VHH binders against q2ydc9. Designs and how they scored, part 27

Target 1, 344 residues: q2ydc9
Amino acid sequence: MASESAGPAELGFVEAAPSWRLRSEQFPSKVGGRPAWLSAAGLPGPPELACPLCGRPMAFLLQVYAPLPGRADAFHRCLFLFCCRTPPCCCGLRVFRNQLPRQNDFYSYEPPSEDPPSETGESVYLHLKSGAHLCRVCGCSGPKRCSRCHKAHYCSKEHQSLDWRLGHKQACAQTDNLDNIVPDHNFLFPEFEIVIETEDEIMPEVVERDDESEIIGTMGEAHEEELESMAKHESKEDRIFRKFKTKISLEPEQILRYGRGIAPLWISGENTPKEKDIPDCPCGAKRLFEFQVMPQLLNYLKADRLGRSVDWGVLAIFTCAESCKLGIGYTEEFVWKQDITDAA
Short names: E, the ipSAE of ESMFold2; O, the ipSAE of OpenDDE; V2, 0.75 times the mean of E and O plus 0.25 times the DockQ between their complexes.

## First folded at step 8 (VHH; framework vhh_7b18_3)

Design i6 (at its last look DockQ between E and O 0.31; V2 from the best seeds 0.43)
Fold by ESMFold2, look of step 8:
Structure i6 (fold): chain B 344 residues (1-344), chain A 124 residues (1-124)
Amino acid sequence: as target 1 above (344 residues)
Amino acid sequence: QVQLVETGGGLVQPGGSLRLSCAASGFTFSSYTMGWARQVPGKGLEWVSYIRSGGSTEYQSSVKGRFTISRDNAKSTVYLQMNSLKPEDTAVYYCARDYKRGFGLKSDYAFDYWGQGTQVTVSS
C-alpha cells in the first residue's frame, strides 16, 4: 500500500432523494433502504450475509458506485457494505464488490434517464430480472418462502417471523397484492443518496508544527519546566485526533472519503490495521484502501435508535488492487472497523 | 456517428475571460455526463470540470470559483466559462462525453469520446 500522506479525496454527503433515483438502473451511491443490487445474478446468499460474529442476518448500510472506465470488465462497479444491527452484537461487517461490462444482460447500454419513470418508485421490488427473490425484510437474497401463501420470501426464519408479526399474517390472507404491502420492520436504515464533492487542500496547521519544536526564547528554569510540562500534556492520541479534525474542517459533515490507493484518515492511532491484518485477494493481488465511512454517518442513522448498538470511529474498505473478476457473482472484500478507544 | 466540436479558444491576457462551446451530435446528449479536460504543455491530460445529466457539477481545485460549466440540452451544447485566466491555464481544451460519474473522479482519466480540442493561450 502506498505510504503517501492523505491526498485529496472525494467526499460523500447524504441528501434526500426520491426512491426512483435510488433504484439499481440509476447506479446510485446510497445509504440505507434495501440494496440496489448491480448484477441481478449471483447475489450473496444468506450464509454470506450472516454476521461473521453472531450469525444473524445483517442490514444493508451503504453502497458506492465506483466505475473503472479504463477496465472493460468494470465499466459498472459497485461496493456494498453490510453491518450487523442485531443486539447485543451490532459489530459484524461485510463488504462485497460487483462489476459489469457496459454491454450486459441487466442494464441499458445508454445512460439512465434523469426523468422520473412512468411507474412510480413507491413499489417495493422484491423479484429481480434474473428470477432471484428478495427477502421482504432486508432486500437480500431470500430463498425461503412462506409455506402458506408461497409468495413471500425471506433470507431467514428470523425475518420470516418478524414479517409475520408486523403485517404478513394479515397480508398473507390477501395474497393477490403482497409486494405492495410491506410494513416498516424497523430493520432498514433510513435511505439517502450519497452526493460527491471533491476535497480542497487544507493549509498546514502551524500549531501542530509548534508542538514538536517550540521556541519561546530563554526563560527562567521554573517557568521553563512548567511550560514543558504543559507542552507534554497533549498525547499522541490527542495529536492524531486533532489532525483528523483539521483535515475534515472545510467539510465537517462528510460521511465518506473515497480515494482508491490513498492512505486512510484514522480518527486515532489505536485499532488500526497492520499490513498483515489486510488479507490478499484470492486472486493473489494485494488489497488497497478504497474508501472509508466517517463517524458523521452515525448522526443520520440515529432516527432508528442506533445508540448503544451500532458505533464506529471509521470503517475502512480495502479492495483487490486488480479489481479482479472471479466467477460471476459478488466478490467479498475487506473492511476494517476502527473502534473509538475512549468511547463505547 | 458521435461528434463533439469545440469552439471559442484563442489568445487572451492574464485576468481575461473566454467562453468555450462544444456542439454535440450523434447521441442522446441529455442522457450523458459531459466534461472538459485539458492538455497542459509538457504534462499529461487532466480533467477540468464535468456536468452530470441531472445538472450537478464538479471542478478541479485549481479552477474552482474561476470556471463555470453549463449545458443547454435543447442545443446539445456544453459550455465552459473561464474567468480570471492565468498563464497556467494555457492548454488544449477538449470537450468529452462520459456515461455516469461515480466515485473515482480523480482516478478517471478516460472519457469515452473526445473532441479535437481548441487552443487556449493566456498571453505569456
Scores: ipSAE 0.519, ipTM 0.750, lowest interface PAE 1.1, mean pLDDT 81
Fold by OpenDDE, look of step 8:
Structure i6 (fold): chain B 344 residues (1-344), chain A 124 residues (1-124)
Amino acid sequence: as target 1 above (344 residues)
Amino acid sequence: QVQLVETGGGLVQPGGSLRLSCAASGFTFSSYTMGWARQVPGKGLEWVSYIRSGGSTEYQSSVKGRFTISRDNAKSTVYLQMNSLKPEDTAVYYCARDYKRGFGLKSDYAFDYWGQGTQVTVSS
């Protein structure tokens, strides 16, 4: 198995985008809003999208379109990350993988049009092409329906109640077009496109200081000794953090680092996963690092408005090394949360 | 069969200009994003520029302001005008069909087909 030389990391950045660009047929990488589901079949249900800690519905955080070269069955491939927004919990994380061949029942074999659709209406899609209903609040599978209108669908009683309070009660009896008017439930994160760029190996411009000044002065040894002495006194933790800071400083707006099989960039030496901490895929294959979410994303999520909201140092996502297809549906992968250690 | 044939490469002095052309065949050219990638010897393939089916363009930061990508759908041809060339631009340049570039990917994985490449050498 030729060790595919782990190419440079790819960096993700957030950009504003029109809503049509963030729809499923555009195969988006995106933050916030509702999931742009890949396969219209086999969506994770409410139990799978419930917080493992508090049991409440999780919010869609981001998705990364990450196809695998040379894999016909993974021509389209996407990872969906969810997080708990429920205080005081805010700790639940789940990630799901879905993949499709180029020839599939949901999308054209040809590339989608990059032209804006003629219909400028920001229509919220509340149903999939498969006929599956989506929750009006979160855009996830909505097996529950309103007992009155039978048109509104929900993932949970909680989201049903939320929608009822925020406007569905008034609209339920009156609107033939309930699908077009979805209130802001203050549940979804702000929506952005994730644009991925290759990390430029900034070769340190050897500033050839042409300073010909011959001042051969002996000051070189003292700086090396000080640097060595500083290096000797630098704790492993300090070194890790320095590395993190250095990498971030090169591209401070990065919200994601992608690199299948590369080493994650950790913010601390504490609470880093060992190999044994990463569960194997149910198929028997190991899980490998695929991408990480950076703390910078929190700035875009306006987490401050959310109170003791979602917080992380780094979220590291590990996926099946074989990218196996476990059935027709979405396969759960593994997320490691590294918290920012309050420097005491 | 999808075919991409690059032309226009050569030797040029720093500050000079070249225009690369890529003739495409075997697919509906107008429906695809087309792009250019380059490879420096001993380095990986890097994207340079792409032009979407709708005509929007993107450039790698290192070539922005110097390179211009364009397309002629009637001729099934994509072009790369390279101005103010630098020694660092020395590479094999590949024309690529870039199926997935429009999806936010800016990696070489977005290319599903590419040509044989044309050598561009910038040297004094």
Scores: ipSAE 0.410, ipTM 0.737, lowest interface PAE 1.4, mean pLDDT 87
ESMFold2 (binder alone), look of step 8: mean pLDDT 81; pTM 0.820

## First folded at step 10 (VHH; framework vhh_7b18_3)

Design j1 (at its last look DockQ between E and O 0.59; V2 from the best seeds 0.63)
Fold by OpenDDE, look of step 10:
Structure j1 (fold): chain B 344 residues (1-344), chain A 124 residues (1-124)
Amino acid sequence: as target 1 above (344 residues)
Amino acid sequence: QVQLVETGGGLVQPGGSLRLSCAASGFTFSSYWMGWARQVPGKGLEWVSYIRSGGSTYYQSSVKGRFTISRDNAKSTVYLQMNSLKPEDTAVYYCARDYKRGFGTTSDYAFDYWGQGTQVTVSS
């Protein structure tokens, strides 16, 4: 088993992007908005996208396009992360994986064009090519439909009610103008593209301490950093936090760290998962770390506006080591939430 | 049939320059990302540079400022201008076709096709 030399972590950053770049056919990594679903078949339903704690519809947080080189069945591969935005809960998290071969029913075998489409119409696609209907509010599976216009679809009564109050009531009577313009219900997070950069391995200058120099006692200016390291029995916690801060300081705007099979970067030694805390995939394979979401993302989500908002130290996503195909649909993976302990 | 043919490799002194070319055939060249990777004997394949269909260019940190990737869609050719070459740049350089990049594909190019490679040797 060749120890896949855990390559350097890839970092994700958020950038503003035109809406067309964030559509499914572009295979985007993105934050906020509505999911750019990969397969048009086997979408998670309302039960799967309900908060496991409070049962309310979850909001789309981000998706990561992460193909597996050498895997024909995972030529296209995407992970979709959802979070609960419903106070006082705001704690529910779910992650789903979907993958497709290059030859599939939904996308061209050829790469997508990088040219902007001629039709600049910000048309929110409320239906998939498969004919599946999406919720007007959240962009997820919408099996419920408006009893009046029969054109608007919803994942839940809650979203139906929300849309009704925020404009559908007026639009519903005007069947011809059901503009694919869905008002901002403040349910969706702000939308960004996630751009990928490689973490430059700052090779620690191995100060080759030439051991040979005779400790001639000249009390030279021992750099404050070496004295701080010698003096303070830094608690294991302090060391972990220091490591976290140091890595973040190099790229302070990073919102995502990606590395399949690498060790996560934790903010503290507390509330870290043990191996036993990570459930095995139903296929029998272990789940491995794939990527983590950094607390910096919270700054872009404008979560503070909503009172008891979504909060995390780190979200760590673990996926099937075999990237198995559990059926035709989206496979649920595992997310660990590390909370920031007030003790710092 | 998809073909990628690299040319332009050779022996050069440190500080010297080489220009690699990759002639592509058998596919719609303009639709694909194109890139260069290199392999040092006994080491894994590392990406060097890639150019998107739209013309955006990306470089490995180790070659930034020294290497320039370009493409001529009319000639179905991708180029790698290598300046200020170092001994550490010694490797077999491969031209590759890339569909699209995502996370986890930076080091392991989702390359669906590779050339045979061209040897670049930087030595005094």
Scores: ipSAE 0.675, ipTM 0.895, lowest interface PAE 0.4, mean pLDDT 87
Fold by ESMFold2, look of step 10:
Structure j1 (fold): chain B 344 residues (1-344), chain A 124 residues (1-124)
Amino acid sequence: as target 1 above (344 residues)
Amino acid sequence: QVQLVETGGGLVQPGGSLRLSCAASGFTFSSYWMGWARQVPGKGLEWVSYIRSGGSTYYQSSVKGRFTISRDNAKSTVYLQMNSLKPEDTAVYYCARDYKRGFGTTSDYAFDYWGQGTQVTVSS
């Protein structure tokens, strides 16, 4: 499909940012924390955000702000990726797309301000303008209420129990200012902004040196035996991984590669989808590759006190080629998890 | 009505300087990113520079170090200082209004309103 060498890819990198920059009205691309929901109505419910493998609530992993040029119904457009981080599973994934026209019921027609708001506090916002309540633990739709105070909301019994143990038992009885006392449940991933660079804007100085690089084109007959020896020592999987490293060498810290319709960059030849593995959108359109999450992101997530955590080679997100709007809310899209092949 | 009016174009010799101004009206100027694009003879429209509402500046590689974009929010005006001009800089220059960018947007397509343009000619 797409060119092998370089395409019009855009690269994502993590960067620290103040909390106000990551609020919904700023239309952020972000990792971790709670979702900055786009439409305040029609959120995925608890069944849609349960892990498809183990049934437990998933954690928000990242969102990508990806408007479609020339599409009035997708002037604002976001993709939201969720993953199971509950041992022993840690495998389930779901991704949702939401889009809005420029004129909408939730946000100003004018662009977001870059000035810090007058209230720059780190208060958690658990109530959307639509009237929807969010789970205190995960920031997803929270239709369950604490029967004692009627003010704390949860997506699930599991998150209600967790919040109860970690402080709500006391706060429920003693205060009505619950938004100011949300504890660290050790459930959310660390929060970062995702900043964008175009791949062609990367300077040569970011190229990584590789002492194990294959030498070709400069060799004569005397070097043929050495090249053959190097090839005999490298497994097929090692060579595929080496090619992956070579292709990302301009910016090795990239956590995301974006380009609707370009070819994904796979970490190995195994566990890649064929066309039949990528379901059509319910509207009938094919799904196109849109972006991939790189393994480098895992380095920013390694602070889990619960032990076993999420893992992947790449995550590849495929979305409706028409970016259709079916129904009233968030549309589930497709994510492919490429795992690394275990060596015995 | 949104209006962007460019001034300051003209004829200049190679190595010379020009300062373009863009007077903006009909919208909350301080909320928008602003930029310059140009239509080079024989080529399509290309972005030149933009400046965020907070003042951060961005330039295409061919003009970096030679051109400087700035803004005065109190006067609702965007400027482009063009130094060390080359014949390849000959173009119609447009002031443009920008919206927040995300993944998948192109520089040309990101601008949501354009001025009428001003001619810059760099020739002996």
Scores: ipSAE 0.603, ipTM 0.782, lowest interface PAE 0.7, mean pLDDT 82
ESMFold2 (binder alone), look of step 10: mean pLDDT 82; pTM 0.825

Design j2 (at its last look DockQ between E and O 0.68; V2 from the best seeds 0.64)
Fold by ESMFold2, look of step 10:
Structure j2 (fold): chain B 344 residues (1-344), chain A 124 residues (1-124)
Amino acid sequence: as target 1 above (344 residues)
Amino acid sequence: QVQLVETGGGLVQPGGSLRLSCAASGFTFSSYYMGWARQVPGKGLEWVSYIRSGGSTYYQSSVKGRFTISRDNAKSTVYLQMNSLKPEDTAVYYCARDYKRGFGTTSDYAFDYWGQGTQVTVSS
């Protein structure tokens, strides 16, 4: 690695964007919609995108475009985060990394155009340049196909059934225009671009002081010790949460914090990983913190439309310190979910 | 051969103005992000501003409202209008080219090409 820095955090914010700006050849950082895959070959298969807790297909949550300066084999580099949004689970998470050199089989050597393409209509792109077919519902690898029309592809029986009920049963008989007839399955999250701002290194200092608590009503030895213990514990947790709020205060709408090798910003002292909880990469390297998803993102997902919904305090993504190329295609990395409460 | 040539630096008093220009050649100018970075004595290299190929502009917080970046794709030229200059703006200013901004590339170490720089000095 030519250079690795634990510099200031970079912040992500959601913005509306036209769909053409969020296609793969634009190298977007984005929330929701279908994945804008980087390499068109070697996509994660349906088993890798099944929820590790309930086995149902996961929804694409977000991707970040995160090239590594000075690394020719990671001139393009993306991380793809998936979550289970299917009740009653809504808990599973997986994350994948993919990278390409500047000279590659999929994209121009020159930067993408900022001019809108000649076609302004919204089309769903379900067939990658490599020949890979994508699931009509989720945009992930779709090796299953409709046996009647042989043109609609799916990652799973679950998504095939969903598409059948919501329109494909009727559309299947009309094979000439199938890719232009993709209904809203109410499965994908709303789509946004993620835009980047560098965090100001000057932070408010007023809230860093730890307030002392006064204990009132001392009776008995056990009562006094219990009151002191409760006061210290509550003040400690309040201090951690206040530091979280203070740290984000200049840009409270941030949905993402990025910095390879920086310390995560936890929302509480509970449910944080120890070093042993973060597995090494299969190549043998340690994993480094790379970015975290902030709870503010939940406000944009409209996830409660399905009853029980996704929830988190912080999602922390850890990736191979070497950003290695293990095998061909996409490499699974590690995500830690910091829950706000222990409800289940 | 990619070439970036800065002009317009000089000595100004606090509160004054300068306009930097950067003539670009050897590449498809309209396809790239362009920007300015500066080398502040003793502080190191920092980005100042950049402009997308489509014209959207971005600024470091310390220069917002005072500096304006612009580009003329027909002339392959990028500009930095610097107003209300302060002594802390004293630096060598570099014109820079960037492929595409992503996370981890907001530092000037991610620029893939830059010029030789032009000195800006703000003092009485």
Scores: ipSAE 0.533, ipTM 0.766, lowest interface PAE 1.0, mean pLDDT 82
Fold by OpenDDE, look of step 10:
Structure j2 (fold): chain B 344 residues (1-344), chain A 124 residues (1-124)
Amino acid sequence: as target 1 above (344 residues)
Amino acid sequence: QVQLVETGGGLVQPGGSLRLSCAASGFTFSSYYMGWARQVPGKGLEWVSYIRSGGSTYYQSSVKGRFTISRDNAKSTVYLQMNSLKPEDTAVYYCARDYKRGFGTTSDYAFDYWGQGTQVTVSS
């Protein structure tokens, strides 16, 4: 069993990107907007994408394209993270995994072109190649349809009502102009591409613990920072927070840290999961840490505009160690939310 | 059949330069990412650099500023210009084809085809 040397963490950053780069055919890692679904079959339905706490439709937060090298069945692999945006809840989280072999019914065997498509039409694809209908608002499975035009699909009555108020009422009467232009519903988060960078192993300067030799030598200007570290019995909590700050300070704009099987970077020692808190996959395998979402993402989501908004210290995603295929569809994985404890 | 053939390896002194070439055949070269990985004896394979189909280039931190990857689609060839070579750069260098990068694929294990490799030795 080759000890998969836990390689350095990969970091995710948000960048503006044209819409075509964030389509399913490009296998994007992205924030916000509508999900770029991987498999067109077996999409999670409205019940699966409902908040486990309040039952309302969740918003797409981000997706991570993360193939497994050496796994033919996971040549394409993507994780989809959803969050509740409904006040006062705003706490529900769900993550789903989907994977495909290289040879599949949905995508070419050959890599996608990185050239902009000739047709610049911002066409929001509300239909999957499988014929599955997507909700006009959230881009998720939309089994409900508008009773008037029969062209607009929705995941819920709530989204149907929302779309109706935001312009579908007017568009619905004009059957020919159902412009695939879906109004920007405040329900969706701003859309970004997640760009991947490798975390430079800052070799910890091996502070050569010089041997305790009693050299009484001259208290030269030992930098105040080293003296503060020696004097203060840093509580375990302080140490954890310091580590967190130090790592973030190197790349302050990081919104995601990826490393399958590595230890998560916690913001505090409080509200961290124990092994027993992470449920095993239904296949019988353990779930392993795969990636975490950093609090910096909140700055890009403009969540402050909506009052009691989505908030987290860290979101840690745990996935099946075997990346198993539980059926034909999207497999639910596990999310741990670490809240920022107001330091009293 | 997909083939990747590396050339340009050899013995060089520290501070010297080498240019590796990889001739590709058996696939639509322009559609794929191309990259270089290296393996030190007794160590695992590590990625060095890759170039996207669109021409964007990426480098491992250890070679950044010293190595330059480029491609000629008309010749179906990828190149690695290695400057300011160090003893630590001594390895077998492999040309590799890549479909697409994602998270967890920074390691060279995401490559689907590899050449036979070319030996690069940096020694005084």
Scores: ipSAE 0.713, ipTM 0.899, lowest interface PAE 0.4, mean pLDDT 88
ESMFold2 (binder alone), look of step 10: mean pLDDT 81; pTM 0.824

Design j3 (at its last look DockQ between E and O 0.42; V2 from the best seeds 0.53)
Fold by OpenDDE, look of step 10:
Structure j3 (fold): chain B 344 residues (1-344), chain A 124 residues (1-124)
Amino acid sequence: as target 1 above (344 residues)
Amino acid sequence: QVQLVETGGGLVQPGGSLRLSCAASGFTFSSYTMGWARQVPGKGLEWVSYIRSGGSTYYQSSVKGRFTISRDNAKSTVYLQMNSLKPEDTAVYYCARDYKRGFGTISDYAFDYWGQGTQVTVSS
């Protein structure tokens, strides 16, 4: 098994983008808004998108478009991360994977144009090409419909009620304009494009030590760091945090780190998963680290509302090593939440 | 048939400049991301820069501020202006067509066509 040399980590940054760039046909990596679903078939339903802790509808947090090299069935591949925004819970997390071959029923074989469409209509697509209805509030599967207009769809009674209070009551009587007026429910996170950059490998400044001493092999550098840490009476926790800080300092605005099979960058030694804490995929394969969400994203989510809000140190996403195709639907993967322990 | 033909390589002194060109044919050029990669003998392929169909540009950190990628859709040509060249920039430079890329390593499925390459040598 050739150890696929884990390439350099890719970093994600948030940028403002026009809405058309964040549509499904553009295969976006994005934060907030409504999910840009990949497959129009087999969407996760309301039960799958309910918070596992409080049972309330979760909000779409981000999606990562991440095709797999050499996998024909994963030419298109996307991961969708959801989080609970319901106080006092705000702890529920779920992640789903979907993938498609290049030749599929939903998208062109050719890459999409990156030119703005001629029709600038900010139309929120509340219908999938498959005819599936999406919730007006969250953009997820909406099997419930308004009993009055029969045009508005919802994932839950909660979102129906929310929409009713915030404008649907007025719009419901005006059937012709229902699709154009989606009120801001403050349920959705602000929407951004995730821009990808490669992490600069800080070449260790080869301190040209002039000393002629013999190229004793690469095993020594790990020992020197340990020796320096021992000499400085630096705790393991301090070391981990220092490493975290150093990596972040190079690109302080990074909100995502991507690297399939690499080691996650943890903020502390506490609340890190052991191998046994990461469940295997239902297909029998192990799950591997794929990407992590950094705490910096919280700054962009404007989550600072009064009370318990969404909070994390690091979110680590683990996906099936085989990227198995469990049907045509969305496969749930695994997310680990590392919380920041208040230094007592 | 898809073809990519690189030109503009050569020998240059450190601090010098070169401009690479890649003429593309056999596909709708304007719909594709185009990029430059380089390979040092005995080393793996390294991406240098790419430009999306919409004109957004990306650079490797090692060339950022020194290299500029551009495209002329009317001529189906992508360019790489290389300034302040360093010996470390010595490589065969390849033009490549890219399918829209997300996260993940550069792979043959995303970069499906390459030119023959052009040699760039930076030496005193």
Scores: ipSAE 0.557, ipTM 0.862, lowest interface PAE 0.4, mean pLDDT 87
Fold by ESMFold2, look of step 10:
Order: sequence, then C-alpha cells, then structure tokens
Structure j3 (fold): chain B 344 residues (1-344), chain A 124 residues (1-124)
Amino acid sequence: as target 1 above (344 residues)
Amino acid sequence: QVQLVETGGGLVQPGGSLRLSCAASGFTFSSYTMGWARQVPGKGLEWVSYIRSGGSTYYQSSVKGRFTISRDNAKSTVYLQMNSLKPEDTAVYYCARDYKRGFGTISDYAFDYWGQGTQVTVSS
C-alpha cells in the first residue's frame, strides 16, 4: 500500500492568494515567501538550511501539504523544499518532511475554517509558540539576535548584515512591531498558493507508422508524409523530450506533479537517478518518488534579476516509503536535480 | 455533535436519476467543505464528489458529467444529483465533512465525519 500508484497524478498550479490562506493553520501548499512551518518545534537549524554546495543560507522555494490517508501519525504532513539562489552557486537543494497527528500541541483538532479572519492584512509572524525565533530575512530558524535591540533575529551573519544595510540600522531604535517594517531584501521568492487538480487520463496516441488514413490520395499529402517520416527518425533523447511535452500538453502551466510511488516524468534521458543514487532513509526504508517540480515554476520566481539564477529541468523529491518519525521535528528527505544539458 | 443524515436513496433503472440529500447539524455548515463517498459492493470506499464552501465542485472521473454536487448553506444541506445511472453506481452513499484537501487526498477521501449512508441500487 505504501508503494501503490493506482491513481492519476495530481497537478499543482500557481495562484494568487491573500496572506491569511497561506498561514500555517491553513495547512497551505505554497510557493515562495517564508515557510509556513508545520510543527513549531524542532525546526531545521542554520547548518541544516545552509547550501550543501556553497554554505550560504538557502531560500524557501515551496511547501506541499500531503497528508497520508489512514496514517494517524501523518494526519498532517508537509514537505518543505529549499534552494540556493545566490550566484555563482544557485545549485544546492534540501527538502524536509514534517508530520503531526490530528491531536497535537500546535493546531486545532477541528478543520481550518474557510471564513477569512477579521484581520486579513499581511503580517509577518517571526516568533513561534515553541519559543523559536525566525530570521527576519528568510523565515527560517534564527538563533542569532541583534545585540542593540535584542528583538531582531537572524539565521546567519549574512542575513543580519543584509537586514542592517537595507533598513534595520535606522529602524533598530523602534521597540515594537519590528515585524511590520521588514524591507524587501530581494531574497524571498514571490508568494503564491499551489492549487491542486487531478490529471485527466490521456488517450493513447496511435502507435502504428502506417495508419489507415487518407494520405495516399494526393502528392501534397505524400510530400508531408515524407517530411513526417524524416521527423520520426529522431534521437532517443528527442523522443523522451517529446513524451514530456505530450504528457503536459493538456495542462502546460503545471508547476508540480504529485503521486506517491508513481514514475517521475523526466524532461530528458540524461541526469536521471539510478536506484543506487537515491539513498535509503536512515530508518532503513527505501525512498520512493513523491512529487516533482516542473520547469514552468521558474517563470514565476523572478530568478534572473542577478545573472546566474536557479534553473532546472525537473526537481524530483523522494521520501521514506514508511514516512517514518526519525527523531523530533523535521526529517531530511532526498531531492534529485535533473539539469538541462547545455553545450552553450 | 456533528450529525449528517442522508436521504433519497432507492432502486432505479439504468439510465435513471436520483437526488440524494444530506442534512447537516452541529457545526457551522457554511464554513466547511462537504462531500460524498460511496461503498461499492466488493470494493473499498471511494470518494465521489466534494464542494467547497465557496461553491467550487470536484468530481471523480467516473461520475464527471453525470453527477452534480450542490449545497444550500441556508438549509445546511448538501445534494448529489445523479443522472444517467449505471449498475456500477450501486453503492451505499455517504455524506461527509472534509478536514482539509492536500496532495494525495484529492483522489482519496479526506473526510472527518460521515453519515450512516443511503443505499442506491441500479438494476433492471
């Protein structure tokens, strides 16, 4: 049952949403902004959210709300994906899973209301009920604090320096509501809700080369048949890319494909993982595919402001087949980056 | 106490129609997503349709185009209009209140309260 993939893929799309719908108590799937952390305890610390390649703080990319039906210990379940957006690196990625039972210390047992709260304006919540403070720049765990005001917190010296330069030097004298005067650090990605649709089953295309059609009757149609025959002698890599384009063709704006245990949809035959490339979970279980981030998401990120930026063909997320509880808090999972091969 | 009571089931010929109703009480009905699921003989429980408080509707592919879910917030009632019924639609139909839809639950059920069900039988 943990590896069954009987249903169709579920597709994610970007949509604008008011900030209240993207708060933690609404259990959002979202792109950009700051993480809407699930458990307020046991957040990944600055070392876990440093880029594994260059060591600089990573930016929150997206989170997915993905409960496991029938699993009491995963009644709530979220996956959080982070990426390095700092040139020249822009390559590092990390993903974390967190899950809670329905009865927990952080959220109501009752479902979230679809009524807007009376205060629906944007506000930044940088102090979790667990006592954890969040970095003013990135919204990740921020154990470092400003020694002048003792109220602003940061994940790193880099983000403290950035905030100081971009406004906190002047604003530090203010003693309350520092969260309401956070400048745009040009670090967070734009914020969106991810809306979910079920993928409709695509009717198989006719596979036969010489289908019974009315092509034989004219020279013009015969000429087109010759051109189509030439196109059919494409490379294996071209066929894989055409499969990708065909599969997404009914919903070309999809930014995410979800299906626990289904096969990933690769954009090319290159840079794909073999079984040995996907580490086992520390609990001993294999990891299975859960979702992929599509290249279409890049169009929403404003990532090309500073030259080299984040880029990918597909990001494929693999998670523990048992969805285990290792330790407390957030469990690191595995992300595979399929790069686009370019010779230019 | 949350209470959901389904009515409107019965015996119908293939190609016929039925309208199921679900009376809800014990919660602020207009604030929550509601849905229908069915227990098909010899198979497990499967979702059929759900409707958000704002009126957006969603359907399993096997019933899309034939079934219509609707709600009347003033009456705290959810409806399922079932047209072009087939023998494979024979099931006990349950009204349910949703908790929260996420990835992996749109094609599976995510409901936290269920009614006692109403039998729908489609046979010649």
Scores: ipSAE 0.575, ipTM 0.794, lowest interface PAE 0.7, mean pLDDT 82
ESMFold2 (binder alone), look of step 10: mean pLDDT 81; pTM 0.823

